# Designs tried in a protein design chat: VHH binders against Dimethylsulfide dehydrogenase subunit gamma (ddhC). Part 28

Target 1, 240 residues: Dimethylsulfide dehydrogenase subunit gamma (ddhC), of Rhodovulum sulfidophilum (Rhodobacter sulfidophilus) (q8gpg1)
Amino acid sequence: DSLNAGNIRLVDPEETVPVIKIPDGIYLRTPNDPDDIIWARVPEFRVEMVMAPPVHPSVGLRYRDEYPEQDLVVQLARTSERFYVRLRWVDPTRDMSTLRDRFRDGAAIEFSESDDSVSYMMGTDAESPVNIWYWHPDGDRVESLAAGSPGSLTRLDRQPVTGASEYRTGHGPDDSQWIVVMSRPLASEGDHQVSFERDTIPVAFALWQGADAQRDGLKLVSLNWIFARMTPDAAPAPGN
Short names: E, the ipSAE of ESMFold2; O, the ipSAE of OpenDDE; V2, 0.75 times the mean of E and O plus 0.25 times the DockQ between their complexes.

## First folded at step 14 (VHH; framework vhh_enristomig)

Design p06 (from m06 with S108A Y111S; at its last fold request DockQ between E and O 0.59; V2 from the best seeds 0.00; counts 0 for: pae E 2.1 > 2)
Fold by OpenDDE, fold request of step 15:
Structure p06 (fold): chain B 240 residues (1-240), chain A 122 residues (1-122)
Amino acid sequence: as target 1 above (240 residues)
Amino acid sequence: EVQLLESGGGEVQPGGSLRLSCAASGFTFSSYYISWYRQAPGKQREWVSVISSGGSTNYAESVKGRFTISRDNAKNTLYLQMSSLRAEDTAVYYCAARKYYKFGDRYAYDSWGQGTLVTVKP
């Protein structure tokens, strides 16, 4: 994999990226294999990540002297059965535990449940919410969450999202990286499970660097929405 | 002025131990990733270990289980405890600081020290 940002398309806020349709008959070795060769068929795009604005005083107090930044490389794909997200980013250390003085890494993709009028900062209100897929390394858990505003994050009753991750130690800290895949059946029952039966889905991203004590609202985020363009299916998507 | 000063190098027999130090000044040490690198004669500089501001660590495979990186933010000092030293560990060891890492900025550190020589020989 290339770690040269210059070779990966930079996607600015409010731009559109395609969700690549993987042809029928092509299957991943495992449901969420970060190293599956199929990802070579999916273009990568890069999004700039910046510190989330503090929405609570407790978060502001935890900021460092300078705000870190990051580049997140994203791939979006779908089969006739599942929607896939592959994320990778440089991380010098592998942080998997949550202790008093240790924090785990994390990554998330946020979906508007409707359109881009919804706030990309965890939704606008109960009527304009977002669905969040939240990955953390301990057990490769991916949680399906919903929010209508900062502080309203809630775990959904149904948890259809699965994931897998790989930490790759490179020749140095600057080429070590997390690679995370999250996926879900195209159709999922339950409130606030994002629908993929749309032409365009606003998406946003978040990263937590555990090594830098990032947690909760102290996180890196993409700015505004990026629009994931879906191609309509010939047949109804399977349920879960 | 940003300064990194390595110390603790010397001669040691195979299987021996040595502790290196890196004294930092001129920047907010506690907010930086600090790494050890080494360069053996006739070889390229290679990464040894890194420690985050919060104490998370990572190691090159060649030193994993033998070396321990640590830091004392109150003293602005980085340490490298070396054990089970081998001839191939002979090198000049460097300290380097970087605040964060992302794609596109490879091999760019804010500061480097002058290094300290470690020689492992019978």
Scores: ipSAE 0.848, ipTM 0.931, lowest interface PAE 0.5, mean pLDDT 91
Fold by ESMFold2, look of step 14:
Structure p06 (fold): chain B 240 residues (1-240), chain A 122 residues (1-122)
Amino acid sequence: as target 1 above (240 residues)
Amino acid sequence: EVQLLESGGGEVQPGGSLRLSCAASGFTFSSYYISWYRQAPGKQREWVSVISSGGSTNYAESVKGRFTISRDNAKNTLYLQMSSLRAEDTAVYYCAARKYYKFGDRYAYDSWGQGTLVTVKP
């Protein structure tokens, strides 16, 4: 529960992390409640977020040594029927404004069918199927997207993902944060939606912080895939 | 290098108002978070408010609704409009500048001002 990220295990790219099964029938106050007491039973891990490479060469030359690096704290959980992700990150100000001259916050998780593909969030194109859940603070709107043709994202015809969030003001800007939950039923909900019936699923993350003028090409991304293990490791083998 | 200079402090009656200023130089003011902090005698310095480069704001609960932070990038100046002042608002007020925030990086401000005293009479 501490905002001290140093006590939370840093997970390197390509590590495997467990999706924690939580009991069915645990009462949630509201759907996707980021403050539900069940989250205290789910171990947190953190991933390093770095500035995404810019697509414009002149911007890339000027930004290559500048990176507002940030840790994203993640929890992955499931019940027998639903998959949940909880994300939290430092954000000194709440950028929910729809004023035309301000940017807003956002967060995303990407799921892949292949562990060898490049994350769409790290580049401009996906070479294999990916499903992206993109949270917007405006009414906790979540979009389920797919990488369609190279260089584009397609909003899927079914939108089974829901989300909720809380912005917590801390004792200062360095411990003020967003907390976001996104979830979906485990059962697949249409074409191009990620299947949770796999043993492991590659995942990647992205953040937009509107206060830092982050946009499509100026966003924070996790480095490569982390592997979400849906089932426990195989039962321990008997000793000799 | 980075320089911050607070002004506008003074003595005021309870319920009164003051406007603090923080003049900035030596950095690209428009790209920074700028914060107000305060420190009462014998107390730890506490955060009051922050404004982002894009103009978004946040406030400590104790001042929310009474204080307004703002910035004028053309003048490289940060402001704190204080209203409905109370005795507990008596403190030296500081501005501080920082470009980005991360978990666990809470002490790394690039610069602090020298402070301006606000006294709210009992």
Scores: ipSAE 0.474, ipTM 0.788, lowest interface PAE 1.9, mean pLDDT 77
ESMFold2 (binder alone), look of step 14: mean pLDDT 79; pTM 0.798
OpenDDE, look of step 14: ipSAE 0.598; ipTM 0.836
ESMFold2, fold request of step 15: ipSAE 0.434, 0.424, 0.421; ipTM 0.773, 0.771, 0.773
ESMFold2 (binder alone), fold request of step 15: mean pLDDT 78, 79, 79; pTM 0.786, 0.793, 0.798
OpenDDE, fold request of step 15: ipSAE 0.839, 0.842; ipTM 0.929, 0.930

Design p07 (from m06 with K102I Y111S; at its last look DockQ between E and O 0.80; V2 from the best seeds 0.00; counts 0 for: pae E 2.6 > 2, grease 24.9 > 24.2)
Fold by ESMFold2, look of step 14:
Structure p07 (fold): chain B 240 residues (1-240), chain A 122 residues (1-122)
Amino acid sequence: as target 1 above (240 residues)
Amino acid sequence: EVQLLESGGGEVQPGGSLRLSCAASGFTFSSYYISWYRQAPGKQREWVSVISSGGSTNYAESVKGRFTISRDNAKNTLYLQMSSLRAEDTAVYYCAARKYYIFGDRYSYDSWGQGTLVTVKP
C-alpha cells in the first residue's frame, strides 16, 4: 500500500472508473479482509477530499476553510455475487469511539439510486434518494442509510452491508493509515438500497477525522460524483 | 515564534524509568499533533510517538507498551513516560509540532526542539 501520490491516478469529479471483476474461483478467507492479496490486482485511484461546505449553522461555527485538501485512496471491485469498496487514508492516530471528549474516525461511500446528478452535500429529496454505507471503527459496524437532504440520514430496515478494517502504524504519523473494506451482495435488498443492475453508478465519499473533532456535517467530502462502471471493460492496470 | 523545549533527560540503569517533558509556546498547542522523535549517534532520526489534539495516540513498534505519551493542554506541555528502558533507547529525544497530516507530505513541522539526552547505562 503505497503512500506515493505520484503513483496513484487522481480522478476528477464526473470521471468514470472501472469496478474490477475478481475471478469467482478466488478464495477469500473473509469477505472484507483489507489485507487480501487480491487487492494488489485492483487498480487504486485517489480522490481529492475537501472540508464540506456548511449546510447547517452549527457546522458553520466549526467550519475551517483553511483545512488542507487531502486524498482518499479507493479501489472498487466485484465478484459475480458481491460488490466491494476498499478505502485508505492517512490518519496519524486511531480514534475508535466517541468517548466524552473524543471523536472517532469514520468513512462513507454514497451511491445515487438514479442516474441523475445527486449531491450528498447539496441536498436531495425523497424522489432522488442516495444510499450511504457508513463505517464505524468500533466493532467495524457498517450502516446502510438513506438521505433525502443534508443532515437527514435515516437508518434503513435492511442492513446488508458488512465491513472490516485495519489501522496500520507506519514509520511515523505521516505514513500511518486506516484501511477499510465494505461490501454487500449485488442483489438488491429493500427500498432505498442501491441497485447494482446498472452499467454506471454515481459514487461519492466522506471521511470523519476524529483527531480534528469532525462529526455529523463537519467532515471531508468528495465534491461531486465519480462514476463506477459496473460493466466488465476494465482499464489497464497502472504500471503495466 | 513557535518554540519547543525538551527536558527530563538523564542517565538511567537498564529497566529504569524517565519522564520527558516538552514545553511549548508561540502557537495554539491544543490544536496540534505533537510527536516525539529520537536520534541515536550515527543513526537517522526516528519517530517514537504522536498524540493528537484530542488525545489519541500512536507509537512506534519498538516502544509500544513501554512508553506513554500524554499532553496537558492547560500547561502547553507534552510528556513521554518511559519505562523498561534498554540500551537501544539511548538517544537525543526531540519533540515536534504539526497541524495537519496530508497524504505524501512529511516536511511540514512548524518547529523542532533542541533535544534532551537519554542515556541507558550498559
Scores: ipSAE 0.388, ipTM 0.737, lowest interface PAE 2.6, mean pLDDT 77
Fold by OpenDDE, look of step 14:
Structure p07 (fold): chain B 240 residues (1-240), chain A 122 residues (1-122)
Amino acid sequence: as target 1 above (240 residues)
Amino acid sequence: EVQLLESGGGEVQPGGSLRLSCAASGFTFSSYYISWYRQAPGKQREWVSVISSGGSTNYAESVKGRFTISRDNAKNTLYLQMSSLRAEDTAVYYCAARKYYIFGDRYSYDSWGQGTLVTVKP
């Protein structure tokens, strides 16, 4: 069972994981196909997701143990042309839209535009920003955004990131899941588009549970940077 | 003491309708995920439907379009409106409450009801 957490390696904060190079001539059936068989060749790893601390001083302190936690299953891969991320997480409800009292689900991957000295919480400042890929369940839209601090989120002029998703209803709410793929050409022009011409890239993650009215700063986040190795050495990949 | 109590079960003809209730006591489940499960004789327990604290819903494919889950927070009660009932819907129906779901943590609920029997027969 792919949703068995015990079978997927937990990656600690600040740990390095490989970006799997897919051989030339092998591509996804369709761009960002969540069910492409190629993903079986990419090891999965788990990241612990915890409630993000409040960013506004007037907001009460959120105690980590008082709020939901969950794991995010991640796969990182690249071809000679594109960088791919596949995310999976358990979600009992499919929340697609925002209404008066409804909120949509969401997922994001954050890239440091520089090194790990940058804050994993939406960057340090304007000189040390992050590039964020934000997935919308409605229409499978993925926005390329930038931030230098909490509250400074900005939509970039160029939007080279695409995505696709599947909500898989299981035999129970605890095995229903989102599967989201986001990708971008390796080379991309424009300010604050993350460069993949690097050995390691600090990455972080965020999830929004619409059913729990999560939105904006109220979200689950990874604990710290994980380092994506674009050119992995002979080190073993995370297991499944 | 935390308790869930199902009611509304009974016999109904195929094509008929029935409304189940699940009353919570000892806790307020307004912030919980509340699910209906059912178990037919000789079969494994299967998930039927879930509703979140925000009112989002999900259904098993076998009941989608026929069953409707809802909740009344003021009464601390969960409902399952069943329509177009079929013989295969015959089962003991259970309600279960869970604060939130975490990856890989299956079958862990904060509370279960004792169940109510639904029999669909001519």
Scores: ipSAE 0.365, ipTM 0.726, lowest interface PAE 1.6, mean pLDDT 87
ESMFold2 (binder alone), look of step 14: mean pLDDT 79; pTM 0.797

Design x01 (from m06 with Y33S Y101S F103S; at its last look DockQ between E and O 0.55; V2 from the best seeds 0.00; counts 0 for: pae E 4.9 > 2)
Fold by OpenDDE, look of step 14:
Structure x01 (fold): chain B 240 residues (1-240), chain A 122 residues (1-122)
Amino acid sequence: as target 1 above (240 residues)
Amino acid sequence: EVQLLESGGGEVQPGGSLRLSCAASGFTFSSYSISWYRQAPGKQREWVSVISSGGSTNYAESVKGRFTISRDNAKNTLYLQMSSLRAEDTAVYYCAARKYSKSGDRYSYDYWGQGTLVTVKP
């Protein structure tokens, strides 16, 4: 029930993790069900999340050493039709909306459209962009975005990514967690939609803790690219 | 010196109401996440409720709908309004504060109060 980081393998930056192929004939109840039993067949791995370095002076950012680190638990899977990401992380409160003095939670996965020479922080330039899936807790919307640099975030015309979430209240604030699933058809048309017809895809992650007034560039990020291996022979591993 | 001081505890009949306070001194807790915990005799300490620095709240399932956590930043005080009290709510209630919504170490807090006793009995 609770997030137990001690039992989940830590993945280092630039390490490769498999995208698990779900066998044909297995049907999901809903495309993005956070509680689908299929996730028990997909191994979890843990990513260290740290405060992003300041990119805008106007944003009062906390120092990386001051803000506590966050563990993000990730599962990557695919069927013959869709690519799936399941994210879990500890969050003592459910923050759904942005008000004058309140901010919503958020999560994102970033894909390099080319290789790992691209900056894992929103791309290098217009020629080396990234595709970002951004999850909104209000309505479980997932936006497909593109960026070539900080401040160049753009909403794409086509929005093929969908998502669903669950917030679980545990026996304490540190046992409470978000569970978010995002998915997209394997094949997608449109500029800056990441191609899954690759052997490996550099992926990075971001989290926003609304309760701590995180927004925009004030966020937690993974340390570097992790490589998702899109191998067709990656069979489901035993569940955790 | 930093201090959290709970008050408002006492005896109350089942179905009754009680309001607890946690007064902070030595620091401004407006930027802190603060939780209520309780410990019944012979039982482990259990989490009751949390309020973030931004004012977001969460509650244990056992108290949801009956307890309300709130804070007054001007008074540097945390509150727990308890209603529909039950015998199983009998415990020493503690407030605990930490700088962020979560800590680097799970279940750790920067400051703890000494507790206030709530007794629910006929």
Scores: ipSAE 0.671, ipTM 0.860, lowest interface PAE 0.9, mean pLDDT 90
Fold by ESMFold2, look of step 14:
Structure x01 (fold): chain B 240 residues (1-240), chain A 122 residues (1-122)
Amino acid sequence: as target 1 above (240 residues)
Amino acid sequence: EVQLLESGGGEVQPGGSLRLSCAASGFTFSSYSISWYRQAPGKQREWVSVISSGGSTNYAESVKGRFTISRDNAKNTLYLQMSSLRAEDTAVYYCAARKYSKSGDRYSYDYWGQGTLVTVKP
């Protein structure tokens, strides 16, 4: 398997994972470089991705019969000034453009404003919205969005998140993959922008892969919130 | 009865072109991901190209820029347009179909064709 699944721990729902603090002074070649050697120092973890739970009963019937399984490999890191997420997943084909809804192609990380789970399905509660970083392969565009109800997204006034990606063809379709990095300064102001001044943050993930691999109203999502610990016990040593 | 029938193979000079076809029957072609594989004498079968049910494509590095995969769902037919052919492209070419790609498992194909021979004279 292209994701090296046997060596990467599968994280259970609601488990806590560390955000690795990278020592200051380590030089990055370019912002968001998915292939920077620094990523070898950040532990990877796997998250199971499933077809999104339906928001309408008729969608639920299709969801059950067409249930693909997909792992997402995640790394969470920070410096003293910036938070990074690196995502990689198997995608047998590269789709660089979209003809339809903004969620048909891409990847996202979702941050809860609450310390506890409120909803991982795009903020199904207007009282407890989520901040979403949405990456689109066309031009490596990353948007910071807020969601408070099913299917409802609002582009935020400030857009502090940047990203970059690479698609790597393997020895076959099952080990060909996207690799995406998104990052933002730790200090950012604006309504509904996630605050990194918390000890833990609930996070969730979403993926869209090609039009026919993803049906209308369906996408791949992580099973539940995972808790990102912003203050890890220790940063990994160089060369470890 | 499921069938995948390749055609269009033949002998060609280096730098030449061929178009392979794979005619499908007995399953819902439009919902399947279809790949081309090839096997040269004395070598393991290797992936050449894939086209998803939605029309997205990918290619092995050795053929990128020279080969083009396409599909016609109305005719239940997969194509491989090959150009700038080289002696190393000599192989039996197979089409293969599956409905889903899965992560974390060893994947297999639901259906395979019998192959068509492409010979590029040295």
Scores: ipSAE 0.159, ipTM 0.607, lowest interface PAE 4.9, mean pLDDT 76
ESMFold2 (binder alone), look of step 14: mean pLDDT 80; pTM 0.807

## First folded at step 15 (VHH; framework vhh_enristomig)

Design q01 (from m06 with Y100W Y107T; at its last look DockQ between E and O 0.73; V2 from the best seeds 0.00; counts 0 for: pae E 2.3 > 2)
Fold by OpenDDE, look of step 15:
Structure q01 (fold): chain B 240 residues (1-240), chain A 122 residues (1-122)
Amino acid sequence: as target 1 above (240 residues)
Amino acid sequence: EVQLLESGGGEVQPGGSLRLSCAASGFTFSSYYISWYRQAPGKQREWVSVISSGGSTNYAESVKGRFTISRDNAKNTLYLQMSSLRAEDTAVYYCAARKWYKFGDRTSYDYWGQGTLVTVKP
């Protein structure tokens, strides 16, 4: 894997990307493995991440004059049993602390429950509720959350999502990165658990940089929905 | 005018310790990632350590457990405490400042110091 973003296809907002079907008979070493060889068969695409607007007053107080940008590298795959997302991004520091004066890193994927969502505002429209998978580095915990309006973020009763992560220290801060895998059984019960029995699912992303005191509404977000096509596309042969 | 000025370099015996400083001026020091780099004679510059505005740290594998990076934002100063020094630690040490990192951007440091020489020899 390369951190050279120039070699990874940039996906524009509202563009469609395939969810790669891992063939039957191929087994992952573990349910969630950031280093599984199978990921070499899943194309990477890059998503531009920008600072979320400071919609909440508390976020406004912490807002910087200049805002960092980020590229998030995404892979989407599924087996006959599970849906997988693999995320990786540059991070010069590993932030896992939950102390009052420290902030941990984080990552999330958001799934729209609506098929016709063309406008993107994360959890701001009750007519378009979302299911959020929120990864925490401490213990690789992934929470399944729901939102439909500002302030409506809710932890769901059922927590079927699991994850695993790797922080890879490179030769410098520019090539140090988080690699996070989140997955869930394809079939899941419960309100606001995303259904994968759909042709296309709008997805969005969020990142939190603990080193920059990012938390809650102070975060990086993707610009708009990307549409994940669930129509089975066979995993390509191992690439270069 | 922006300035990063390294100091504290010198000669030290193997196993010894040395503390480097980097004094910053002319920019909002507290808002930057600050890194130490080093360049040995005839070798490429290599990253040593980084500290975020919030105090998060990371180290190159070659110095992990031996070097400690810290900062004093009130003094606009970066430090590198080096211990258990080895001959291979001999290099000119530089401090560099950067606001953020992202994929594909590996060279865009905002500011660099002039360096301070560290020589580890018997």
Scores: ipSAE 0.378, ipTM 0.724, lowest interface PAE 1.4, mean pLDDT 88
Fold by ESMFold2, look of step 15:
Structure q01 (fold): chain B 240 residues (1-240), chain A 122 residues (1-122)
Amino acid sequence: as target 1 above (240 residues)
Amino acid sequence: EVQLLESGGGEVQPGGSLRLSCAASGFTFSSYYISWYRQAPGKQREWVSVISSGGSTNYAESVKGRFTISRDNAKNTLYLQMSSLRAEDTAVYYCAARKWYKFGDRTSYDYWGQGTLVTVKP
């Protein structure tokens, strides 16, 4: 495991990664603080992000073959009551809103509602339903969505996911970055909301890069499912 | 043949203003991130500012609020408006172009200019 080395380990498609249990006695300043010191104790991994293939002819007209590869750095954690994802990626500039000739950033994690190893590209079908957490930089809005048919997304009735972010300017463009945390209670009801009562959950990721003249619907995605293994909530240790 | 040609450097009093230009040719300027860097004598080159192809900007903390980067894609020209200049701003200023940024990628910029000297009198 290279998660503790100076370089962040690149995780291949279909690998299994752990969701790290944060001990229940740890206090966070806020639920989604991207700068909380606890994140130093959660192993990071990175995934390769590539330009998404066209899903619809309109998206295909916006598609550019030469859009560069991007790495996404990911941390997955849980407490007894809440699941967290932390995402960070290099972005030389911050893009907060959609304007004509000005584009915005965004990030998403996608959860399969099935334990089966299904095609990533068909995750929008009823046979492979997905729950998507979609972060928007303006107001740190996160939407819980479902994909139930090709090329469609449905906002779910319950919206239990919250998020926060920080844009950090470094010593140059190559170490300036977004850092985003999204989280939700483990216990959640509602059709199409991911269940964390499972041993493993297939996950995938998406990014929107506003600074590179990307339009809505032109995005970077991870190539295939990665399998998030839920670390069980251990029983309290007995006293000595 | 790629060229990045800086101009507008010179001597200025503390508190003064100066505008740098960088004229680009030989590549698709509008598709690049364009940056200003500077290098004082005996120091390492340091980043000053960057502007994306879409016009979004970022600045080093030491110049934020005093310097403004802009670009004119129709003229293939990058600008740096410098205000409230200080002795520590004395340096050779370079423009540089890079297509993409990626986590952990420390590779050099695709193109660099030759630089223009800015001297802020003590």
Scores: ipSAE 0.431, ipTM 0.770, lowest interface PAE 2.3, mean pLDDT 77
ESMFold2 (binder alone), look of step 15: mean pLDDT 81; pTM 0.812

